# VHH binders against Serine/arginine-rich splicing factor 11 (SRSF11), part 19

Target 1, 81 residues: Serine/arginine-rich splicing factor 11 (SRSF11), of Homo sapiens (Human) (q05519r33to113)
Amino acid sequence: EVIQVTNVSPSASSEQMRTLFGFLGKIDELRLFPPDDSPLPVSSRVCFVKFHDPDSAVVAQHLTNTVFVDRALIVVPYAEG
Short names: E, the ipSAE of ESMFold2; O, the ipSAE of OpenDDE; V2, 0.75 times the mean of E and O plus 0.25 times the DockQ between their complexes.

## First folded at step 23 (VHH; framework vhh_7z1x_3)

Design bb4 (from o1 with E108T I109F; at its last look DockQ between E and O 0.07; V2 from the best seeds 0.00; counts 0 for: pae E 5.1 > 2, placed apart)
Fold by ESMFold2, look of step 23:
Structure bb4 (fold): chain B 81 residues (1-81), chain A 122 residues (1-122)
Amino acid sequence: as target 1 above (81 residues)
Amino acid sequence: QVQLVETGGGLVQPGGSLRLSCTASGFTFSSYAMYWVRQAPGKGLEWLSGISGSGGSTSYARSVKGRFTISRDNAKNTLYLQMNSLQPDDTAVYFCVKEGTYTGSTYTFDYWGQGTQVTVSS
């Protein structure tokens, strides 16, 4: 089960995202765009999180409007084929 | 209303080259970083490359560094990806992506194009 997390601070790292969403359940994969080592100056990042347990993805959507670092996250389901 | 339209996909042989284009409208193109992302069948999204609004800074994933080149023409509102030395593992749908803003949209595709298919070999 995959969620899309948008409005992520450009200062947030993939490790910080793993810590936050790891409270909700075991993470199978996490990808942050742009990656941690990108020199690209950006206004926001997007994070995709695949949980081991689908119920964790449902709970994670309740983090929408939670301020993380400097702005409120938007957490929605992400459908992939 | 943000629109991103990718073109230039197609079938190429291994070792071949292809140039993707993305025409942007509905926002001030030069103010935003742009990305290329791909999704192979049955796989998750892979970020490939990004370029700053001015074009002065670029970044590449290790899997494509040295083979792919991102560029933009702000006068034509167009983003490009030059892909060289293509291999079957590069087969995917390629998406043009606009960076988000501080108060982002909840629309999952407002910042993403419809994608263009690239198929390498057979």
Scores: ipSAE 0.171, ipTM 0.573, lowest interface PAE 5.1, mean pLDDT 82
Fold by OpenDDE, look of step 23:
Structure bb4 (fold): chain B 81 residues (1-81), chain A 122 residues (1-122)
Amino acid sequence: as target 1 above (81 residues)
Amino acid sequence: QVQLVETGGGLVQPGGSLRLSCTASGFTFSSYAMYWVRQAPGKGLEWLSGISGSGGSTSYARSVKGRFTISRDNAKNTLYLQMNSLQPDDTAVYFCVKEGTYTGSTYTFDYWGQGTQVTVSS
C-alpha cells in the first residue's frame, strides 16, 4: 500500500502531491523529502505515499512518466525496511 | 569515478576571510546540487550551505548566513565558498559534497572531497 515517487520537482509541494495522489484513493500518510520547509537545495525530491486501499497503490504506478509540475514522475511500489 | 577536491583552506586571524574552491569531475556538475559541510574537532558534521545545479537557488545555515556565500561556475566544474568575518569557532575541516539520494527517510551523500582545513586563530 506504499509507493515511492521519484523525480519529483523541487517546486512541487506536499499539498500538490497529496492532491495528485489523493485522486486515486484515501491517503493514510504522505512524506516528501526533503520537506517543503527544508533549506536543502536538491535537483529532485522523493515522495512516499501510503494508501488506505492497496489497490490505489497499484493504480498509482500507472502515473509513471506523467509530467507533474516539470518532471516525469517515477512511481514504484515501496517495501519498508 | 566522481572526484571532489577542496582547496583554499589555511590559517587566518579572526575577522579574516578565505575563499574555498571545490573542483569536481566524473559527473555532470551542473545537474547536481552541491553543498558545503564542515567538521570541527570533536564535533559532528555541520551542513553550512547548498546551491542548486543551475546556481539559481542557495541556502545557508543560520550559523554562517550573512558571512558565507556559496557560488558555482559550471563551466569550470567548480564550487566556491566565500567566508568572511571568520571566527575561531569556524575552525574545522570543510568538505564539498555532491547531491545524494533519499532512501526511505534517510538522505545519503554519496561523494565527498578530502576536505580542506580552515583554522581561525589569533
Scores: ipSAE 0.358, ipTM 0.694, lowest interface PAE 1.1, mean pLDDT 93
ESMFold2 (binder alone), look of step 23: mean pLDDT 82; pTM 0.812

Design bb5 (from o1 with G100A I109F; at its last look DockQ between E and O 0.81; V2 from the best seeds 0.00; counts 0 for: pae E 6.2 > 2)
Fold by OpenDDE, look of step 23:
Structure bb5 (fold): chain B 81 residues (1-81), chain A 122 residues (1-122)
Amino acid sequence: as target 1 above (81 residues)
Amino acid sequence: QVQLVETGGGLVQPGGSLRLSCTASGFTFSSYAMYWVRQAPGKGLEWLSGISGSGGSTSYARSVKGRFTISRDNAKNTLYLQMNSLQPDDTAVYFCVKEATYTGSTYEFDYWGQGTQVTVSS
């Protein structure tokens, strides 16, 4: 039920990410690294999204190569632990 | 073969200090920003601190600002986290993370270490 989203733009906000993936299903948790309020000179950011419904995580992977803000996202399943 | 190995974790009393290290290999260390994250039992990942490739820029989460200090030694390919004034709610597994990079033609994923356990308890 968790996905990892990479190649997230430094200009993307956590709210924008929540909106984007929220269309696919209920989100239990979303973490963006580094966070919006702690800018860091990184070339890309990473977002972890935990969906309430595991099926939403599968669907979310289809957003790979979707241009968001200024670059194409990469969405893969993520195993915690 | 990117590798990150965290060390320095352990058991410490409240108010105590620990210094974590992360030894990196398999990539040009100084070319990448690095950051520390943690995961407490039953909680999600929490971003703590980041540092630019050169070390010239740092940032901190509000929860650790003033207590934790991130630094790096690029000659040793090592990332550090000095943790002072530790509290029980700092108990977690701590990970060092390499930033992901997109060159415009290729993509390099972010990498995580195995983590090091930090336990703050009386």
Scores: ipSAE 0.025, ipTM 0.365, lowest interface PAE 4.0, mean pLDDT 88
Fold by ESMFold2, look of step 23:
Structure bb5 (fold): chain B 81 residues (1-81), chain A 122 residues (1-122)
Amino acid sequence: as target 1 above (81 residues)
Amino acid sequence: QVQLVETGGGLVQPGGSLRLSCTASGFTFSSYAMYWVRQAPGKGLEWLSGISGSGGSTSYARSVKGRFTISRDNAKNTLYLQMNSLQPDDTAVYFCVKEATYTGSTYEFDYWGQGTQVTVSS
């Protein structure tokens, strides 16, 4: 029910990520690392999205290689291990 | 092979302090930002703090600002988190994380350590 989204542009905001993945289903939780208010200069961000419906997480993995902002996303399942 | 190993977790009383360490190998440590994240039982991941590769820039989540201090020793390939004024809701597994990079033709994942348990209880 949780996906990990990597290769996220450092200029992407949590609102932009919520808009993109929100088209796929109801989001229970979204976490962007580093968060929007972090001044830390980074090369990329990682985002974790928990969907209400597990089917949305399966569909979301098809967004892999979709260019968002300035680079292609990688979307994979996340296990809390 | 990238490897991150966290140590320094344990049991501590409320109000106590712990210092976590993360030993890194398999990459040029000083070239990458590093993060601390935690996961409390039954909760999602919480980003806590980050530090630039040189150590010149730091950032903290509001929940830990003023209590936790991130630092690094690039000569020893080690990341630190000094945690003060610990409370029961700081109980979690704490992970050391290396930033991912974008190269235009290579997909990268963040690398995570195995985590170290911190338990705050009286």
Scores: ipSAE 0.109, ipTM 0.525, lowest interface PAE 6.2, mean pLDDT 80
ESMFold2 (binder alone), look of step 23: mean pLDDT 84; pTM 0.836

Design bb6 (from o1 with S52T T103E; at its last look DockQ between E and O 0.53; V2 from the best seeds 0.00; counts 0 for: pae E 5.8 > 2)
Fold by ESMFold2, look of step 23:
Structure bb6 (fold): chain B 81 residues (1-81), chain A 122 residues (1-122)
Amino acid sequence: as target 1 above (81 residues)
Amino acid sequence: QVQLVETGGGLVQPGGSLRLSCTASGFTFSSYAMYWVRQAPGKGLEWLSGITGSGGSTSYARSVKGRFTISRDNAKNTLYLQMNSLQPDDTAVYFCVKEGTYEGSTYEIDYWGQGTQVTVSS
């Protein structure tokens, strides 16, 4: 299952995101947008996390409103439909 | 609610071009950066390009720089991706994405459209 993490600080790195969500379970894939090396000035970043175990994705959604770096994260299921 | 609707996908031969459009509603379009992201069959998500709310700054993934051009028309609430020199590896579903911020909501809010399929095949 994939979750969408929004309102991510533009100062947050992919390594920091992997550390945070890695506490919740094995991560199959993590992508941070814009990437760490992008020069695009943005007000926030979006991170997508694919967990091996869907139960980890459900637990991760409870991190919504948890302050990380300088602002509260929003964690929701990602739907492609 | 935020709504993003992608159009312009289709089947194209290698070396061809397509222009994708994304019509936005439910937010002040000019205030937010917008992105294009794609997902090829069996692959993860790939960020392609971004543009600031004003359109004053753009950025591109190395894989598409020089071939793809992001633009926006803030009067029409529309984001564009001009894709030139398309190759089979560009086959994917392409998504328009709004940069997200905390809005004080606990409801699930999709910041992505449903995508448009681009297929590059001989």
Scores: ipSAE 0.088, ipTM 0.478, lowest interface PAE 5.8, mean pLDDT 80
Fold by OpenDDE, look of step 23:
Structure bb6 (fold): chain B 81 residues (1-81), chain A 122 residues (1-122)
Amino acid sequence: as target 1 above (81 residues)
Amino acid sequence: QVQLVETGGGLVQPGGSLRLSCTASGFTFSSYAMYWVRQAPGKGLEWLSGITGSGGSTSYARSVKGRFTISRDNAKNTLYLQMNSLQPDDTAVYFCVKEGTYEGSTYEIDYWGQGTQVTVSS
């Protein structure tokens, strides 16, 4: 039920990410790195989204190559460990 | 063939200190920002700190600011996290993370180490 989103724009906010993936289902947890309140001059960010419904995570993977803000997202399943 | 290997974790009493190391290989270390992230039992991932490739800039989560210090030795391809004033809620697996970036037209994803366990307990 967790996805990893890479190639997230440094200009994207956690709220924007929540809005984007929230359309696919209820989100139990979302983390964006680096966080909005602790920015670093990085070329890309990574977002982890835990969906309440595992099926939402599967659907979310279809957003790969979707341009968001200024980047084409890469969405893959993420195994916590 | 990117590899990140965390070391330095262990058991420590509250108020104690640990120094984590992350040895990097398979990429030009100084060209990438690095992060420390942790995951506590039953909790989600928490970003702790970041440092730019050159080491010129650092950032910290509010939860660890003033207690943790991130640094790097680019000559040794090593990232560090000095953790002071450790508390039980700092118990977690700690990961070092290499930022993703474009190299030419190819995107290189973020890389994570296997993590090192830090346990703070009396």
Scores: ipSAE 0.023, ipTM 0.392, lowest interface PAE 4.3, mean pLDDT 89
ESMFold2 (binder alone), look of step 23: mean pLDDT 85; pTM 0.856

## First folded at step 25 (VHH; framework vhh_7z1x_3)

Design cc1 (from o1 with A33T; at its last look DockQ between E and O 0.84; V2 from the best seeds 0.00; counts 0 for: pae E 4.2 > 2)
Fold by OpenDDE, look of step 25:
Structure cc1 (fold): chain B 81 residues (1-81), chain A 122 residues (1-122)
Amino acid sequence: as target 1 above (81 residues)
Amino acid sequence: QVQLVETGGGLVQPGGSLRLSCTASGFTFSSYTMYWVRQAPGKGLEWLSGISGSGGSTSYARSVKGRFTISRDNAKNTLYLQMNSLQPDDTAVYFCVKEGTYTGSTYEIDYWGQGTQVTVSS
């Protein structure tokens, strides 16, 4: 029920990510790295989304190559270690 | 290939200190922002600290500011996390992370180490 979203724009906010993936289903947890309050410049960010419904995670993978803000997202399943 | 290896974790009493190290290889270390993330039992990932490629800029999560210090030795391709005044709720697996890179023509995802266990207990 967890996905990893890479190639997230440095300009994207956690709220924007929550809105985007929230359309697919209830989100139990969302983490964006680096977080919004980090002043450090990065070329891209990574987002982890834990869906309440595993089916939402499957659907979310279809957002791969969807342009969000200024980047084509890459969405894959993530197994927490 | 990119490799990140965390070391320095272990068992420590409350109030104690640990210094984590992350040895990097397979990329130009000084060109990348690095950061530390942890995951406590039953909790989600928590960003802790970041440091720019040159080491000139650092940032900290509110939960660790004043207690943790991030640093790097680019000559040794090593990232550090000095952790002082450790408390039981600092118990977690700690990961070093290499920032992802997108140049407009190529993309490289963030890379995470295997993590090192830190346990704070009396």
Scores: ipSAE 0.128, ipTM 0.560, lowest interface PAE 2.0, mean pLDDT 91
Fold by ESMFold2, look of step 25:
Structure cc1 (fold): chain B 81 residues (1-81), chain A 122 residues (1-122)
Amino acid sequence: as target 1 above (81 residues)
Amino acid sequence: QVQLVETGGGLVQPGGSLRLSCTASGFTFSSYTMYWVRQAPGKGLEWLSGISGSGGSTSYARSVKGRFTISRDNAKNTLYLQMNSLQPDDTAVYFCVKEGTYTGSTYEIDYWGQGTQVTVSS
């Protein structure tokens, strides 16, 4: 029910991520690391999205290789450990 | 291969302190931003703090700012998290994380340690 979105542009905001994945279904939680206001110099971010409906998480994986902001997203299932 | 090993977790009373260590190998430690993430029982992941490769920039989540201090020793390939004023809500598995990188044509994923348990209980 949780997906991991990697290769996220450092300039992408959590609201932009929420808008994109919100088209696929209701989002219960979204966490972007590092957070929006972090001054850390990173070359990519990672985002975790928990959908209300597990079917939305399956559909979301089709966004892999979709360019968002400046690079192609990688969307995979996240196995919580 | 990249390896991150967290140590220093344990049981501590409320108000106590712990210092976590993360020993890194398999990459040029000083070239990468590192961060700490935790997961409380039954909860989602929470980003806590990060530090640039040189150590010149740090950032903290509001929930831990003023109580936790991130640092690194690049000569020892070790990342640290000093945790003060611990409360029961700080109970979690704490993970050391190496940033993922993108060079325009290749992407290296984030690497996570196996985690160390911190329990704050009276």
Scores: ipSAE 0.237, ipTM 0.629, lowest interface PAE 4.2, mean pLDDT 84
ESMFold2 (binder alone), look of step 25: mean pLDDT 87; pTM 0.878

Design cc2 (from bb2 with A33V; at its last look DockQ between E and O 0.76; V2 from the best seeds 0.00; counts 0 for: pae O 4.5 > 2)
Fold by ESMFold2, look of step 25:
Structure cc2 (fold): chain B 81 residues (1-81), chain A 122 residues (1-122)
Amino acid sequence: as target 1 above (81 residues)
Amino acid sequence: QVQLVETGGGLVQPGGSLRLSCTASGFTFSSYVMYWVRQAPGKGLEWLSGISGSGGSTSYARSVKGRFTISRDNAKNTLYLQMNSLQPDDTAVYFCVKEGTYTGSTYEYDYWGQGTQVTVSS
């Protein structure tokens, strides 16, 4: 299962995101847009996380409104395809 | 309403070139970072390139750097992706994306176009 994590601080790294969501289950794939090394002047990033176990993706959605770094995350399911 | 419409996809031979266009409406185009993202069949999303609102800053994924060029024409509200030296593994749906933004109190979601198919095969 894939979740979309939005309202991610531009100062949050993909490693920090992997640490946070890795507590909830094994991550098969994590992609942060724009990537860590991007010079683009963004006010937020979006992160896609694919969990090995779909139950982890359901639990992860409860992190919505959790402050991470400097703002509250929004975590929603992402329909693949 | 925000609209993003991609055009320029199609069938191309390996080694060929295509230019994708994305026409934007319903927002102040020059104020936002824009991205290109693709999804190959059965694969996850891959961020390719982004460009600042003014066009003064660009960024590329390593997989496309040197082959793809992002640009924008703010007078025409149009985002471009010039794709050169195309290979079969560039086959994907290509999406134009408007950044999500945070003002310190309000988050505005990113917006995605419907995508345009690029197929690279003999």
Scores: ipSAE 0.569, ipTM 0.810, lowest interface PAE 1.7, mean pLDDT 90
Fold by OpenDDE, look of step 25:
Structure cc2 (fold): chain B 81 residues (1-81), chain A 122 residues (1-122)
Amino acid sequence: as target 1 above (81 residues)
Amino acid sequence: QVQLVETGGGLVQPGGSLRLSCTASGFTFSSYVMYWVRQAPGKGLEWLSGISGSGGSTSYARSVKGRFTISRDNAKNTLYLQMNSLQPDDTAVYFCVKEGTYTGSTYEYDYWGQGTQVTVSS
């Protein structure tokens, strides 16, 4: 039920990510790295989304190559640990 | 292949200090931003600190600012996290993370180490 979203724009906010993936289902947890308040310049950001419904995670993978803000997202299943 | 190995975790009393190390291999270490992230029992991932490839820029989460210091030795391909004034709520698995990059033609995912356990308890 967890996905990893890479190639996230440095300009994307946690709220924007939550809105985007929230359309697919209830989100139990969302973490964006680095966080919005980080002053560290990065080339890209990573977002982890834990969906309440595992089916939402499957659907979310279809957002791969969807342009968000200024970049095409890459969405894959993620196993924590 | 990319490999990140965290060491330095352990049991420490409140107020104590630990220094974590992350030994990197399989990539040009100095070309990547590195992060420290932790996960406490029953909690989600928490970003702690980041450092630019050159080490010239650092950032910290408010929860650890003033207590933790991130650094790197690019000659040794090693990332460090000096943790001072440790408290019980710092108990967690600590991960070093390699930033993912996309150049427009090639993409590399971020990479996480296996993590090292830090336990702060009296």
Scores: ipSAE 0.021, ipTM 0.396, lowest interface PAE 4.5, mean pLDDT 89
ESMFold2 (binder alone), look of step 25: mean pLDDT 89; pTM 0.891

Design cc3 (from o1 with S57I; at its last look DockQ between E and O 0.88; V2 from the best seeds 0.00; counts 0 for: pae E 2.6 > 2)
Fold by ESMFold2, look of step 26:
Structure cc3 (fold): chain B 81 residues (1-81), chain A 122 residues (1-122)
Amino acid sequence: as target 1 above (81 residues)
Amino acid sequence: QVQLVETGGGLVQPGGSLRLSCTASGFTFSSYAMYWVRQAPGKGLEWLSGISGSGGITSYARSVKGRFTISRDNAKNTLYLQMNSLQPDDTAVYFCVKEGTYTGSTYEIDYWGQGTQVTVSS
């Protein structure tokens, strides 16, 4: 149900991520690290997306290598342990 | 390879303090931003605080600002989180995280430690 999205542009906002992944299904939770409001200078961000429907999470993993903003996303399943 | 080892967790009374440590190896520690993230039982991940590679810039989630302090010792490859005024809802597994980087041709992914348990209870 949860995917980890890495190699996210530091310029990407949580709303941009929600728009992209929301196209694939209803999102129950989305967290971007660091958050939109953080002044911390980073080279990339990590986003976690919990879909309402697990099938959406499977489809979302095929977005790996899709360029978003300025670089290709890496989308993998997140094992909540 | 990147390795992050968290220590300093444990059981503490409400109102108490703990200092978490994260010892890093396998990369040039001072070149990377670091984060603390926690996961309470049955809850999603919560970003808490971050610090730049030099230590000159810090950031805090509103839920912990004023109670938690992030710091780093680049000579010892160690990241710290000083936690004061702890309450039961601070009970969680706390993770140390290294930022990922993109060089235009190579992506170095974010790396997470295995976490340390903090329990705040009487």
Scores: ipSAE 0.398, ipTM 0.737, lowest interface PAE 2.6, mean pLDDT 87
Fold by OpenDDE, look of step 26:
Order: sequence, then C-alpha cells, then structure tokens
Structure cc3 (fold): chain B 81 residues (1-81), chain A 122 residues (1-122)
Amino acid sequence: as target 1 above (81 residues)
Amino acid sequence: QVQLVETGGGLVQPGGSLRLSCTASGFTFSSYAMYWVRQAPGKGLEWLSGISGSGGITSYARSVKGRFTISRDNAKNTLYLQMNSLQPDDTAVYFCVKEGTYTGSTYEIDYWGQGTQVTVSS
C-alpha cells in the first residue's frame, strides 16, 4: 500500500503531493524528502505515500509520466522493511 | 554502479553518542546532495538531515537539530552523522541517501544504502 514517487519537483509542496495522491484514496502517511522549506538545492525530491487502501497504490502507479509542477513523475511500489 | 555503505551503528546508552559514516562509490560524490533518513520500529520514514554537494548548506529536522550534525568529506567520498545526546526514541535503522538528479531529459533516481541499526537503551 506504499508507493515511491521520484522526480518530484523541488518546487512541489507536501500539500500539493497530498492533494494529488489523496484524490486516489485515503492517505495514511506521506513523506517528502527533503521536506518543505529545506534549504538544500536538490534537483529532485522523493515522496513516499502510504495508502489506506492497497488498491489506491496500484492506481497511483498509473500516474507515472504525469507532469506535475514541472516534470514527469515516476510512481512505483515501495516495499517497506 | 552506485553504492552506499553505512557504518557506525550499534548499541548505546541514553545520553551517549554515535558517529555514523556512509561510504559512497560509483558516482561523483561532491556533485550530489546527501541526506540521512531513519525508520523506527512501527513508524514511518523520517527525514533527519541533509547536506549540499559542496557541504556549504546543511539542514536538520526539528527532532534532531542541536543534537545531530551532518558533514561530509568529499575527498574520502564519505558522509557523516554525528549523533549526540541520544535517546531511546532515536532507536531506528539509519539510511544514507543520495539525491536523485534530473538533467532536463535524463533522470537518475535517488539511491539508499542498506542502513545501519542504532539502538539506544539503558
């Protein structure tokens, strides 16, 4: 029920990410690295989203190649542990 | 091939200190920001600290600010995390992470090490 989203824009916010993926289903947890307001000049960020419904995680993978803010997201399943 | 190897974890008493190291290879170390992430038992991933490629910019999560210090030695391709005043809730697996890179047409995903266990207990 967890996905990893890479190629996230440095300009994207956690709230924007939550809005985007929250549309697909209830989100139990969302982590964005580096976090908002980080001074680090990274070229991309990574987001982890834990959905309440595993089916939402499957649907979320279809957002791969969807342009968000300024670049195409890559959404894959993430195995915890 | 990118490799990140974390070391320095272990068992320590509350109030103690540990210094984690992350040895990097397979990429131009100084060209990438690096950061530390941890995962405690039963909890989600937590971003702790990051440092720019040159080391000129550092950032810390509120939970560790003032206790943890991130640094790097680009000549040794090594990332460090000095952890002071450790508490039981710092118990977790600590991961070294290389930032992903987007160069306009090509994207390289971020890379995580296998992690090192830190246990704080009396």
Scores: ipSAE 0.361, ipTM 0.738, lowest interface PAE 1.0, mean pLDDT 93
ESMFold2, look of step 25: ipSAE 0.335; ipTM 0.697
ESMFold2 (binder alone), look of step 25: mean pLDDT 87; pTM 0.866
OpenDDE, look of step 25: ipSAE 0.348; ipTM 0.736
ESMFold2 (binder alone), look of step 26: mean pLDDT 86; pTM 0.867

Design cc4 (from bb2 with A33T S57T; at its last look DockQ between E and O 0.85; V2 from the best seeds 0.00; counts 0 for: pae O 3.9 > 2)
Fold by OpenDDE, look of step 25:
Structure cc4 (fold): chain B 81 residues (1-81), chain A 122 residues (1-122)
Amino acid sequence: as target 1 above (81 residues)
Amino acid sequence: QVQLVETGGGLVQPGGSLRLSCTASGFTFSSYTMYWVRQAPGKGLEWLSGISGSGGTTSYARSVKGRFTISRDNAKNTLYLQMNSLQPDDTAVYFCVKEGTYTGSTYEYDYWGQGTQVTVSS
């Protein structure tokens, strides 16, 4: 029920990510790295989303290549640990 | 191929200190922002700290600011995390992470090490 979202724009906020993926289902946890308040000059960010319903995670993978903010997202399943 | 190997984890008493190391290979270390992330039992991932490629910029999560210090030795391709005043809540697997990079034409994924266990217990 966890996905990894890469190629996330440095301009994207955690709230925007939550809104985007929240449309697919209830989110139990969302982590954006680095966080919004980070002064680090990163070229891309990564987001981990844990869905309450595993089916939402499957659907989320179809957002791969969807342009968000300024970049095409890459959404893959992620195994925690 | 990118490789990140964390070391320095272990068992420590509350109030103790540990220094984690992350040895990097397979990429130009100094060109990438690196950061530490941890995962405690039954909890999600928590971003802890980051440091720019040159080491000129650092950032810390509120939970570790003042106790943890991130640094790097680009000549040794090594990332460090000095952890002081450790508490039981700091018990977790600690991961070294290389930022992903997008140049506008190609994308390189972020990379995570295997992690090192830190246990704080009396």
Scores: ipSAE 0.026, ipTM 0.398, lowest interface PAE 3.9, mean pLDDT 89
Fold by ESMFold2, look of step 25:
Structure cc4 (fold): chain B 81 residues (1-81), chain A 122 residues (1-122)
Amino acid sequence: as target 1 above (81 residues)
Amino acid sequence: QVQLVETGGGLVQPGGSLRLSCTASGFTFSSYTMYWVRQAPGKGLEWLSGISGSGGTTSYARSVKGRFTISRDNAKNTLYLQMNSLQPDDTAVYFCVKEGTYTGSTYEYDYWGQGTQVTVSS
């Protein structure tokens, strides 16, 4: 039910990520690393999104290569044990 | 081959302290921002703290600010997390993470260690 979204712009906020992935289904949890308020000099962020419906996570992987803010996202499944 | 190996976990009483270490190899350690992330049983991943390549900039999640201290020794290729005033809800597997990087044309994935277990229990 969880996807890992990588190559996220350092300029992207958790609000923007929630808006984008919220079109695909109900989000149970979204975590952006580093968080919005981090002063760290990073060139990318990683976002973990847990969907209520696992089918939404499968559909979300089609956003791979979609340019968001300034670069193409990479969306892959995240295995939870 | 990038490798990150966490050590220093264990069982600690509430209020106690632990120092985690992460030894890095296979990349230029001083060039990258590093993170600590944890996963408590039955919960999602929680970002805790990060430190820039030079060590000049640090950041902390609100849940650990004032209790945890991130540091690095670039001569030893080692990242540290000093954890003080530990409480039962700090029980988790703690991961060392190398940032993923984007150069404007290519993306290099983040790398995660195997994790080290920290258990805080009476």
Scores: ipSAE 0.615, ipTM 0.826, lowest interface PAE 1.6, mean pLDDT 91
ESMFold2 (binder alone), look of step 25: mean pLDDT 88; pTM 0.880

